# VHH binders against c4kar8: the designs that were tried, part 166

Target 1, 263 residues: c4kar8
Amino acid sequence: MAELSTPSPASPAPLDGGRGDELEKFTLRGARQILQLLQDLITHRGLITAHTGGGHSFMTAVLKVDEERGRVVLDPSPDPQANRRALAAPRLTCVTQLDGIRIQFPLVGLGEGQDKGRPALFAPLPAEMLRLQRREFYRLQVPLAHELSCLLKAEDLARKPVEVSARVIDIGAGGVAVVVPTGAAEFVIGGTLPACRLALPDGEPIELDLEVRNLNRQTQRNGTEQLRVGLRFAALPRAADTRIQRYIFKTERALNAKARGGL

## First folded at step 11 (VHH)

Design r8 (framework vhh_7pa5_2)
Fold by ESMFold2-Fast, scan of step 11:
Structure r8 (fold): chain B 263 residues (1-263), chain A 125 residues (1-125)
Amino acid sequence: as target 1 above (263 residues)
Amino acid sequence: QVQLVESGGGMVQPGGSLRLSCAASGFTFSSYAMSWVRRAPGKGPEWVSTISGSGGDTSYADSVKGRFTISRDNAKNTLYLQMNSLKPEDTALYYCAKESDFYGEDIYDSPFDYWGQGTQVTVSS
């Protein structure tokens, strides 16, 4: 009953205390944290996409943060029409990325002026900034057409080594869920499967150690009974981690499934 | 560790030419579209050009079309921008940018997730 059908690197805890605070966990409201994050965007020459509503957006960057006056100074767009839309908008939704982390924040009360004799946009510091590490909790449902597989090195009932080609049904930064025929191998929660091989479409199979996290017996729609096995990556080389993330995000983009995420 | 290092900027007379390079490391270069973006004081970031991962598709901002050519060498993990018929208004910091792993998933996505420190191009008489 405490089992989850879709595994994640951090077992998604049962919602204790209800809903309404999922985004709150990722929201910064401390003035010093907000100032530091904006300063980090300056240091990394961060490209910011500012959404002005109605499907319109433009690229900007933070020129400076005025801590004493509580203001952020931004590059204007080279497109005058984009600047007019920005100034007319009741709110801008600003989105950028830093070290693989999605950063999103609102700007309200946008004005125009000059910085060092050059055109600039000005806004009060945001009261909140969202930092979302999608890697921590996100799991992609793998399309059947991709035929993604993982060669598992396990043991049978008699503790003899056996190799099982398992279909990958979902994948995230911390692990995969696979399906295997009932009886193909024996799995123990907490057990390690060494030197397994994950096949991705973009290159050579990735060799990795997998920890068994959960087991669930399921009857498939075709009447076949299968065992769903949740497997955690024990450790990943950075190159493997990058390939897994790229596969996840490219596949989700192709599915166009995530129109709601910015609302 | 994703790294993008631009080079090839400098000073040139109007009508001159420059070739920019961007050395990429830490990711599978051929799997990502790459772009050139420029920033001039008071104008903000302006997208200049994009090339697909295979190099089969290219696109350009209207302001540079016919004068600039984007290309890539996937064997060397290097992106190029050939700039011809340079104008004073091309004066800017030019940096290469990697296609975001998140782009197209959400209506509020960013097109880029990594970019370099940039290389300065100055066009003056």
Scores: ipSAE 0.463, ipTM 0.788, lowest interface PAE 2.4, mean pLDDT 80

Design r80 (framework vhh_7pa5_2)
Fold by ESMFold2-Fast, scan of step 11:
Structure r80 (fold): chain B 263 residues (1-263), chain A 125 residues (1-125)
Amino acid sequence: as target 1 above (263 residues)
Amino acid sequence: QVQLVESGGGMVQPGGSLRLSCAASGFTFSSYAMSWVRRAPGKGPEWVSTISGSGGDTSYADSVKGRFTISRDNAKNTLYLQMNSLKPEDTALYYCATESDFWGDDLYDSPYDYWGQGTQVTVSS
């Protein structure tokens, strides 16, 4: 027999890390809108990826919305370690899609218990949900043949300046993701890398200030470790923004044409 | 947008076989591990199988081990699941999925976990 764990009250956290003005039109804060969107996820049986931190995530789904108690019921992972990480996390970042629209929301104050005799996770209803209908949040997977690179100005483990040429693996309106060998440089989430140089095919490298947003270590099959670094454009001149957007749209169109067997 | 389109589901009797396919586009398919995930009526999602980007490493849920085979054709950007000795308990909507290599709580840097609309498999006599 197990008792229900009541989620602790928690203050809802912003989804955008302080970019509220840009995302306000896509942010649902009305209680009825949030409840309706959660119900749509239940009706469509949508899969949710819940990110718990440290490069960890698990798949879940909304099983039920308890409007009277103001909470959501989630399917726990069959992996007990994933559930322990989720319960220990200060917040979950939940990501899903509905009809091609990206939906993102935070959950804080996660608890565990039973629903109708089955294990369940519980959290207070999110105070906001992000519903993205705009292409500027799309990230293009960069074809290896393009050899897109970014020269990063960083520091090594001894805090000495180092330049690292990093392969760009994806690019969007807001930033890039790059791959560096583990140990090539030290990165701190929230740190700024000044005067980095992004090489695009059609001109001189673009000089950019980049903010480190996330880090993930991966071990390749040959035993070689690599570090994947998510980098935000701290400030982007209009000319640079235009070049990046043109590259993204041109490459996406070419990839879509190739996928249909046209090119 | 990353697109994953599943196909090959249908109705089959216990002991039968089906082959599921997943057509992937919008990302560098060979660079990502791919998974099959299923959702049975009234239940949450269950991971079924994963294959590495090169195809050299595979793993399976205990419930399907020895009966299902995951494979991929990187030249065609296609993932497969060969399902043999099907049981009523295998009845579910089957999704192919890919996991981003990054975690984040920032909108622009958040990883994408992608999955398609799913394909229905029904095992019944």
Scores: ipSAE 0.000, ipTM 0.291, lowest interface PAE 12.3, mean pLDDT 77

Design w1 (framework vhh_7yz9_2)
Fold by ESMFold2-Fast, scan of step 11:
Structure w1 (fold): chain B 263 residues (1-263), chain A 124 residues (1-124)
Amino acid sequence: as target 1 above (263 residues)
Amino acid sequence: QWQLVESGGGLVQAGGSLRLSCTASGFTVSDNYMGWYRQTAGNEREWVAFIDDSGYTTYADSVKGRFTISRDNAKNTVYLQMNSLKPEDTAVYYCAADLSTWGSEFSPSEYDYWGQGTPVTVSS
């Protein structure tokens, strides 16, 4: 039942490796913040995957937030079995994305009924919502129109210095993924590429040291090979970190506005 | 139910290698954040390596350049390749799913977000 009081879960002890501390920073507990985020999901028509346990899930959406009754109204599944599983589940784990940011929240005490003459599912407002803006794990897919590049200072097969202009395919706070033609340079996982230059729109290239973390040979549709290289920022000056975050933010906002037909 | 089963631990000489495996049941590893943690007797669990849903990997300073985390989506399995092992790497190694950990915060008895652990002993 949606109108039943639900106990607040005890916060689990943080993970010893710091994962619990990271998640705590992204946990929203303020009533106004939770209401605003749920309203943003309504405004953006965000599709929610609701996990009912046992590998089962269904697609839903927030239709309404009923502040007076302290509950959220959800779109039922067109599959009656999915709705029955949801109603029988002790909780739903709801997962969605808003502007590339993963959002997760629990719903407990799900009920069914009608809202304005239409079938609906009801649950008490979540006490907590996770908004996963973890900088080091978020990757922005770089628009081709931006022509973002990184000049890599690497070595060839003979260990001679070479400079390779690589296309940046994704970027996050912790690093970039680039593509290079196979044979352009040799890379070793764990190796450091000193004094590379990341070209962002507006401003001088950012000089930084990059650590090779991943190597993947990719066969394109036409049968040619390219090397995808994952590169970690070994250390970022404050100004460089600010410029990278600003680029990510502006690009996310522009892509989200475009996807919604804003411009 | 989310379940993680670790395997591949054992006794190895310093300088040797081991590959740990973590197979998931009830969810898909490629859709979730996956990590390896370790615990020594009398100490709290410490983070070792992490792979996110995009495939981005991160490592604790103590294992950088020696350990590699990867996944096989077809086998629904996450691996930890451990090279150049040191006696200090002796621990019980645990696999964890980030989203299952979050789920358990709201109903602890319903989710199994940690594997049972696999022991690794490195002798000199």
Scores: ipSAE 0.000, ipTM 0.155, lowest interface PAE 14.2, mean pLDDT 75

Design w10 (framework vhh_7yz9_2)
Fold by ESMFold2-Fast, scan of step 11:
Structure w10 (fold): chain B 263 residues (1-263), chain A 124 residues (1-124)
Amino acid sequence: as target 1 above (263 residues)
Amino acid sequence: QWQLVESGGGLVQAGGSLRLSCTASGFTVSDNYMGWYRQTAGNEREWVAFIDSGDYTTYADSVKGRFTISRDNAKNTVYLQMNSLKPEDTAVYYCAADLSTWGSEFSPSEYDYWGQGTPVTVSS
């Protein structure tokens, strides 16, 4: 697809609608395809990050598609403040990944109510859904057992240098997302963190420069809030890029083999 | 060897139909974004239709409702069914595979593969 301009893979943040003209070829608009994709998310129990604006998001899931009433049913956050932010938002931007395929869709007109006696969030079916089966958008959810970490060289509240060991929660071709303890460091979107060290399970840490692409206070399913920092690989030697991709593919193959019960 | 072989182009009258075929060798069409593009003299190539590994399809506005992309995994072949053809559909049509799709081995040199192109002429 040589003539196509593809958005940067570096940020795990939602793809901007104002920069999304080139995404039209990946945008599903057929009602039947939208229903099918939403059902696939239910079947695979796809975990969704719903962005409510202002740097806030919460983890949710599609519980049900109500074709008769033309709406989707979402799992509310156990944090009431996250639900209030979602209901006040003019639009939710939902981002998920299904078998390496990035899926993104808007929800407008969010309401709250009950489904079979349980609290639920409701929204009309989306008019469009992005489905991106591109390596550059793929994010491996890092297995907890791998204990992947990145030593960040950042600044504290007084702008003094500080080193923070951050847990890597996802990794892709263009960057990583990390969890940082609240108050450990200050991050500025667009700022560069030089000479950070990414520790993969095998071999020496990879030294690299990271650019801060997004900051998000994500409310987890247990109701706790985490500061998640999206970091872009500012530049990678080919050898480092190869090691990262090898780790991603090796880990996905192992996870796929485990899912089949054929390790 | 990685290859795309196209067939089915030709001359057709306005309002007629053609079906283009694109057979892959060396890689699997069901694992990748597969697409059809077209190019007229003096213009950039434009995408026409895409099909992904889940059989989800997208179409350029200019062909929506008239063209259908489909796949036969057993034959490792992608089709473009073109109905209600117009003179402005006259172009060289290219089949393409995007090997940057997740599921392919990492190889920057293999991100895009193109067929040779097949000419389609629609007479008025």
Scores: ipSAE 0.316, ipTM 0.709, lowest interface PAE 3.5, mean pLDDT 82
Fold by OpenDDE, second read of step 12:
Structure w10 (fold): chain B 263 residues (1-263), chain A 124 residues (1-124)
Amino acid sequence: as target 1 above (263 residues)
Amino acid sequence: QWQLVESGGGLVQAGGSLRLSCTASGFTVSDNYMGWYRQTAGNEREWVAFIDSGDYTTYADSVKGRFTISRDNAKNTVYLQMNSLKPEDTAVYYCAADLSTWGSEFSPSEYDYWGQGTPVTVSS
């Protein structure tokens, strides 16, 4: 009687470890950190979008943190239907911003009651809060008048080295998006383009290494096909970083001034 | 506060047209990847179209040639022009902003900024 060893259930494939690891560094799980962040939300009167599922949400705010009872007090919606949805939801996803940083946290076990004689929503303290510094991923649309370009050192289909002058369409602290003619070079996602040259208006081109992150073939309204290439700065010298940041800041300020009718 | 507000949904007959609008506050649409998604009951959100900071547009195969995404920078608004609508286009349509992913394709994420959605119903 050969005991058929029931195959041990295959351990679920590790979730795509890269994105998870990046988010973990932004996740607060410490009780003190969570309490402090909630208190900061109260202090700044931060408005919170509370998502109840099904595409529904309402605006709320943290009114109080009750440490003794281990709960957070929220401002109820003026819409009774929204409150009903919130109470019926298995999870409330709260999204807000503090100092330009996105904050997201779940609340479970929502209940209704009164705080100091006023209607309020109550939930246990969140077990975790995500604090994402999205500002580091900001992309500035480059004004056409600035004519930013990047000389790409790439390879053609025959793996022959080619230099392609690409127009920069957006720029941020982390990289650039460029437009190249279709067929000008072959790009591989994850590939590195060494010793490229980014031309800024304020001086000599910056030499830097670029990593291909995205490829998007687009047909323009005129029927011309173009390739958009998303490029990450693989190695950026400190001086270059400073110049890029300065350019972004200056450009943003100018655009904002124009938008306000100042230019 | 960063916010997206959709509008323009409604009932339309097959073959008809709708124009959805998504107005952003707290950030500039021209500086970010903006997209439209749609969701039917019991299904995951599917991407429909997106526009990047360079005004490059891409579309799902299911809507290609029928839908057009565009942007009005002065109004800080993204649009979805939907033509030749079909019953299978019936869904809640959501506007989204990807503010955290550099150089990648626009994809649904819990970390994206989303609007509340606008329902579109296409009758036979």
Scores: ipSAE 0.007, ipTM 0.235, lowest interface PAE 10.3, mean pLDDT 81

Design w100 (framework vhh_7yz9_2)
Fold by ESMFold2-Fast, scan of step 11:
Structure w100 (fold): chain B 263 residues (1-263), chain A 123 residues (1-123)
Amino acid sequence: as target 1 above (263 residues)
Amino acid sequence: QWQLVESGGGLVQAGGSLRLSCTASGFTVSDNYMGWYRQTAGNEREWVAFIDSGGYTTYADSVKGRFTISRDNAKNTVYLQMNSLKPEDTAVYYCAKDEDYWSGEFDSEFDYWGQGTPVTVSS
């Protein structure tokens, strides 16, 4: 069985549209459940990656649900170009994660205006939302304090070997998403980066092969653009897999303990 | 360590109702993705209904509008209320829980299964 695209914050890769019945078991279609989930995103201040197509996305958030008008109100990007791309797109694919649960939904018919004197984006309520509580869709957002990095063995524009230290922004059972400096290397979807080195806070770097799964130029909430690269673990050794998984759940437990004011 | 105990199956006439119960021990149902599956002889288990940690529910098209999944957090129990039963609903019904990512067990989509409870719907 071939691997199908898994949605991530760094990827324009929605769930495979041909899966039908498998997607149905995770698809919320009831109006009340959709309203509840959107309100849950507001309450937890969930950051949303909105994919506009063409390898572009921007960071947003649900500011408000206007039930009377059947609309969601979104935080616009401070980058006017990102907002123009969003308004021109036939569809936004919105991806977020709360409490380890992957949430994905489409928005169609995006418009712009003002909400209480502030710029806002508006869209009709989505007819469906995916809510995925499966391990393969979970991504740990890596704390900046961990300074988690991956040394990538890539090629420059002339196909010459280069080494690039990339910041790891999220990590899951199947791979990592990294931020790469613009122009530092050439990446090709489906290409393999051999003998890369993942540095965890404890122990020696893990040597592993990575496959490029997606490329995205994402506009952050501060208006800056980042090249984000989604990388799949290829032929991961058992010891490396164990160390990565241990890092993920230790970090999540520590974050949960801090949020509750305990250890 | 953990257990799922299912009950409430039996024989029922078409158009009748049954309520299945699944009581958990060793983990909390309200913190987990819980589901009901069913299986007929010679076929793989098929999804019937899910309830997640947030209380959101989903249903297979074949049972939508007839079955309701719910939970009682105080009793640590998940229910499947089955109304307007049809002969094609005849199966062994299984309660299942996906493994908590943080438990360190990563092998399958559903790691905790009950023993199953048979339901027979006569025409």
Scores: ipSAE 0.274, ipTM 0.657, lowest interface PAE 3.7, mean pLDDT 82

Design w101 (framework vhh_7yz9_2)
Fold by ESMFold2-Fast, scan of step 11:
Structure w101 (fold): chain B 263 residues (1-263), chain A 125 residues (1-125)
Amino acid sequence: as target 1 above (263 residues)
Amino acid sequence: QWQLVESGGGLVQAGGSLRLSCTASGFTVSDNYMGWYRQTAGNEREWVAFIDSGGYTTYADSVKGRFTISRDNAKNTVYLQMNSLKPEDTAVYYCAADVDEYFGSEWTEDEYDYWGQGTPVTVSS
């Protein structure tokens, strides 16, 4: 196909390389800055979603930067199949968030070995890292204590209406990412889920239409697979938009205050 | 009231240097994305250099290695040091603040984009 599929700002999927010109001003290419950013990911124990292509990804982390050998050391997946896909991939696209800032970078030439007697993945230092501190790209990691859920109005394999209660794992100005059990419903990229209900801690559920933007089978660090669904707010009334933005703002303030020893 | 005031432009010979300054009023440069853009007659503004709230810098390929963006937080000013200037660098240079962001983990309620009025730079043969 001649047409390109572009991840939305609400998507957990990597931003497309076709946006290279638009993202250039946010792309770090200096060796010193790349080393500093990778070190920040280590210091903050940042969890990374590594996309291997074909709708597959796994959770990893940077264990160390080996400046002498010019490489980064990553935590392998407990799932051997995820590691095999990663090693076979021509490129990994790594996505994470540090202090609310989206970070994305490629790794090529992935290998496997050991670090201090433990299995590890190795790759040359990336030549570039994207660092996006923009409202439209911001994704609040939803605290588990908030029990944020979205009741999805979807269809099963026989095209019969079903309701799926999905856990909201992140939320932004443009949409949400949810996790659902495999086989709970059929999701098609570009499909619309009408009259879904987003339950925020404050007030009644918000009724809204959601567009499916991406689907990703993700292997967690504990080896469990989840279906992650990226959903865009298709049409959002101003009152609903205001409530969502206030939730994001208040939650971010509370998390920041707690991290600084506040209440 | 948010303002950006630019200075430092002028006429310079090819191979010469200039330093542009951009002083902000009403907001803090270290808390915002700050950038330099340039525009020639009949063309859209093109990005030149960027510095984010964390102090990370990026440059357009056409200026990489020749231009350096920096800031002085005490003076609330961003600079563009331009070295090895070429006739192709002739343009009106604009300072911009991108405030459609949050700082660190703090979400801001004040989100705007601001531009300076432009500083002309002419590089002769």
Scores: ipSAE 0.182, ipTM 0.621, lowest interface PAE 4.7, mean pLDDT 81

Design w102 (framework vhh_7yz9_2)
Fold by ESMFold2-Fast, scan of step 11:
Structure w102 (fold): chain B 263 residues (1-263), chain A 125 residues (1-125)
Amino acid sequence: as target 1 above (263 residues)
Amino acid sequence: QWQLVESGGGLVQAGGSLRLSCTASGFTVSDNYMGWYRQTAGNEREWVAFIDSGGYTTYADSVKGRFTISRDNAKNTVYLQMNSLKPEDTAVYYCATDLGEWYSDELSESEYDYWGQGTPVTVSS
């Protein structure tokens, strides 16, 4: 029985409404479970994208849960302007992911202060948290041994076509995250990369169009910079969708079986 | 074939209790959303309770505080403990999971949840 659909494919943007009837069965409202989920975010060092409205967001994390005062303590942004926007916002929409499961929750009444002598943001505990275990939002961390790659058709600084082989670091039903050397090509959020080729372990590369959704510069431990690019599948054919899902499923099952002592 | 097998339904007096069981074959309950739904004649199926891979649970307002969903991962079984039963709980109860494309190698099954056969529950006043 097909019952509920995710409103849109995996996206960095918040889902429209955390309280819709469609999402109610995925929404935690019990105080004990909300506390447990927030503690899981602390334990797994879950990075949270906090949306302040107007297209603005910043990266944060839950530092602790203060049960005595009924509040959550968050890591402030190193950007003072991002913190000012957050404090001025009527609501933060917080989005994160643990073990491939999308988690989303509102924070209302954000304040600032100190925790153990360090700057911190504070908010009352959320009354609800969405924990959405749906295939559209799941992201498989690609095992290094699989050497998954995607050949990107992009443009250089002079608008000339260039092909860049990018390592796939995570993959889901809605897209992939890849890493490329800084300066290898120009990427614009919302731009389309046509006729790219995704190489899965079995069979021929999948030809598909990719939309650039996000960009993050990352400095490696050796001091070199790489660019992480989030890419959405555009107009994905059903046969390609099936192959991608089979890869994700088989890999997850193999990893779970290995963790439990092997096949 | 991947399968859900329900048991535990029956006739019970108002205020009584029943425990429904749902045993899965061909996939692991601990890896999936697992849920109970119910349906009365002429009405659509409504969700009753869900448990996800992390053990988090949700309940419809009509059953909250009276029903408890749980699982035994070693037995690959999901339970619905039904307490303080009311005549309005009378329905056929179904166990369901969202396997989607994650668990199907066949294109034809990629869009569907797996449902069990159902187990009838009748609550008399």
Scores: ipSAE 0.500, ipTM 0.763, lowest interface PAE 2.0, mean pLDDT 80

Design w103 (framework vhh_7yz9_2)
Fold by ESMFold2-Fast, scan of step 11:
Structure w103 (fold): chain B 263 residues (1-263), chain A 124 residues (1-124)
Amino acid sequence: as target 1 above (263 residues)
Amino acid sequence: QWQLVESGGGLVQAGGSLRLSCTASGFTVSDNYMGWYRQTAGNEREWVAFIDSGGYTTYADSVKGRFTISRDNAKNTVYLQMNSLKPEDTAVYYCAADPSEYWDTYGPEDYDYWGQGTPVTVSS
């Protein structure tokens, strides 16, 4: 399917759809905070992917903030063609990450010159910077008490259709890991399990397609074998994505509150 | 158990100032997006100001330049300093621990980690 060839959710691609009211809550517009965030990028040597449009991008970094001239100094590409595309572009969309935090900002009016005798690109300070925690790396260990399950539509070892209720052991924005008894079903990495049903504590089960990403066999202390299956969410409706992420966050906050109360 | 307790609301004349406080129990304010929302009769809660785990702040256009959100990590408290108050700022103000740091967006109706609310009335 087309989903097999799509980039990882962790790809530093620009956020689609522009900015609405929801993104405005995470968009820094104050001059001092923009300067502070740019300085954080310098301090942590954050690598930036600068998108120039037309499917082109190059790697750069903020080398310096020139507050007096109101501009940023950027590391040019070693590829002269990439620099020419950047200089010709009406705007750059810059995307980077620091410790799981997604940062995205526009640069307009790019120029070239030298900084302390070295080639450099220059741009006016951005008027805005988006700062969002990256959700794709977070995995919630599902509390056993929640009895979270996913009804999988798979095939048994004889290639006959079978429905397996699997216990969800961890869940993230991009998928779940489930446990099934060894021999309950056959799984093929890259295969799609259609119309599976994820049962969250609140509301009706979510119907979704899952892609098999990894398999791991485990032998329990009691001698029974189980199969851990990593499953990626395919083409989630927005409402389903929202419900899953809400469950993850509420559960994480409750677990953090318990841990802090114990300390 | 997560708990948010607001204080500092009251009656004030237009052009006056109020400082709202929100003290958290059971979790650390510096670990979360913390925000202030307000609600007027017949309307849903609207976002007013956020402060994130890194200390960065954002404000709704209607309050920008007049309101300041801040936090005191030692007191586990978030503040909203409200200056140049207008009659249109009259509302019940709510403190929230917002999960938005982990995901792109959630509407106010999605959060269950709210304070009880503190009323603010601005007379003309």
Scores: ipSAE 0.317, ipTM 0.708, lowest interface PAE 3.2, mean pLDDT 79

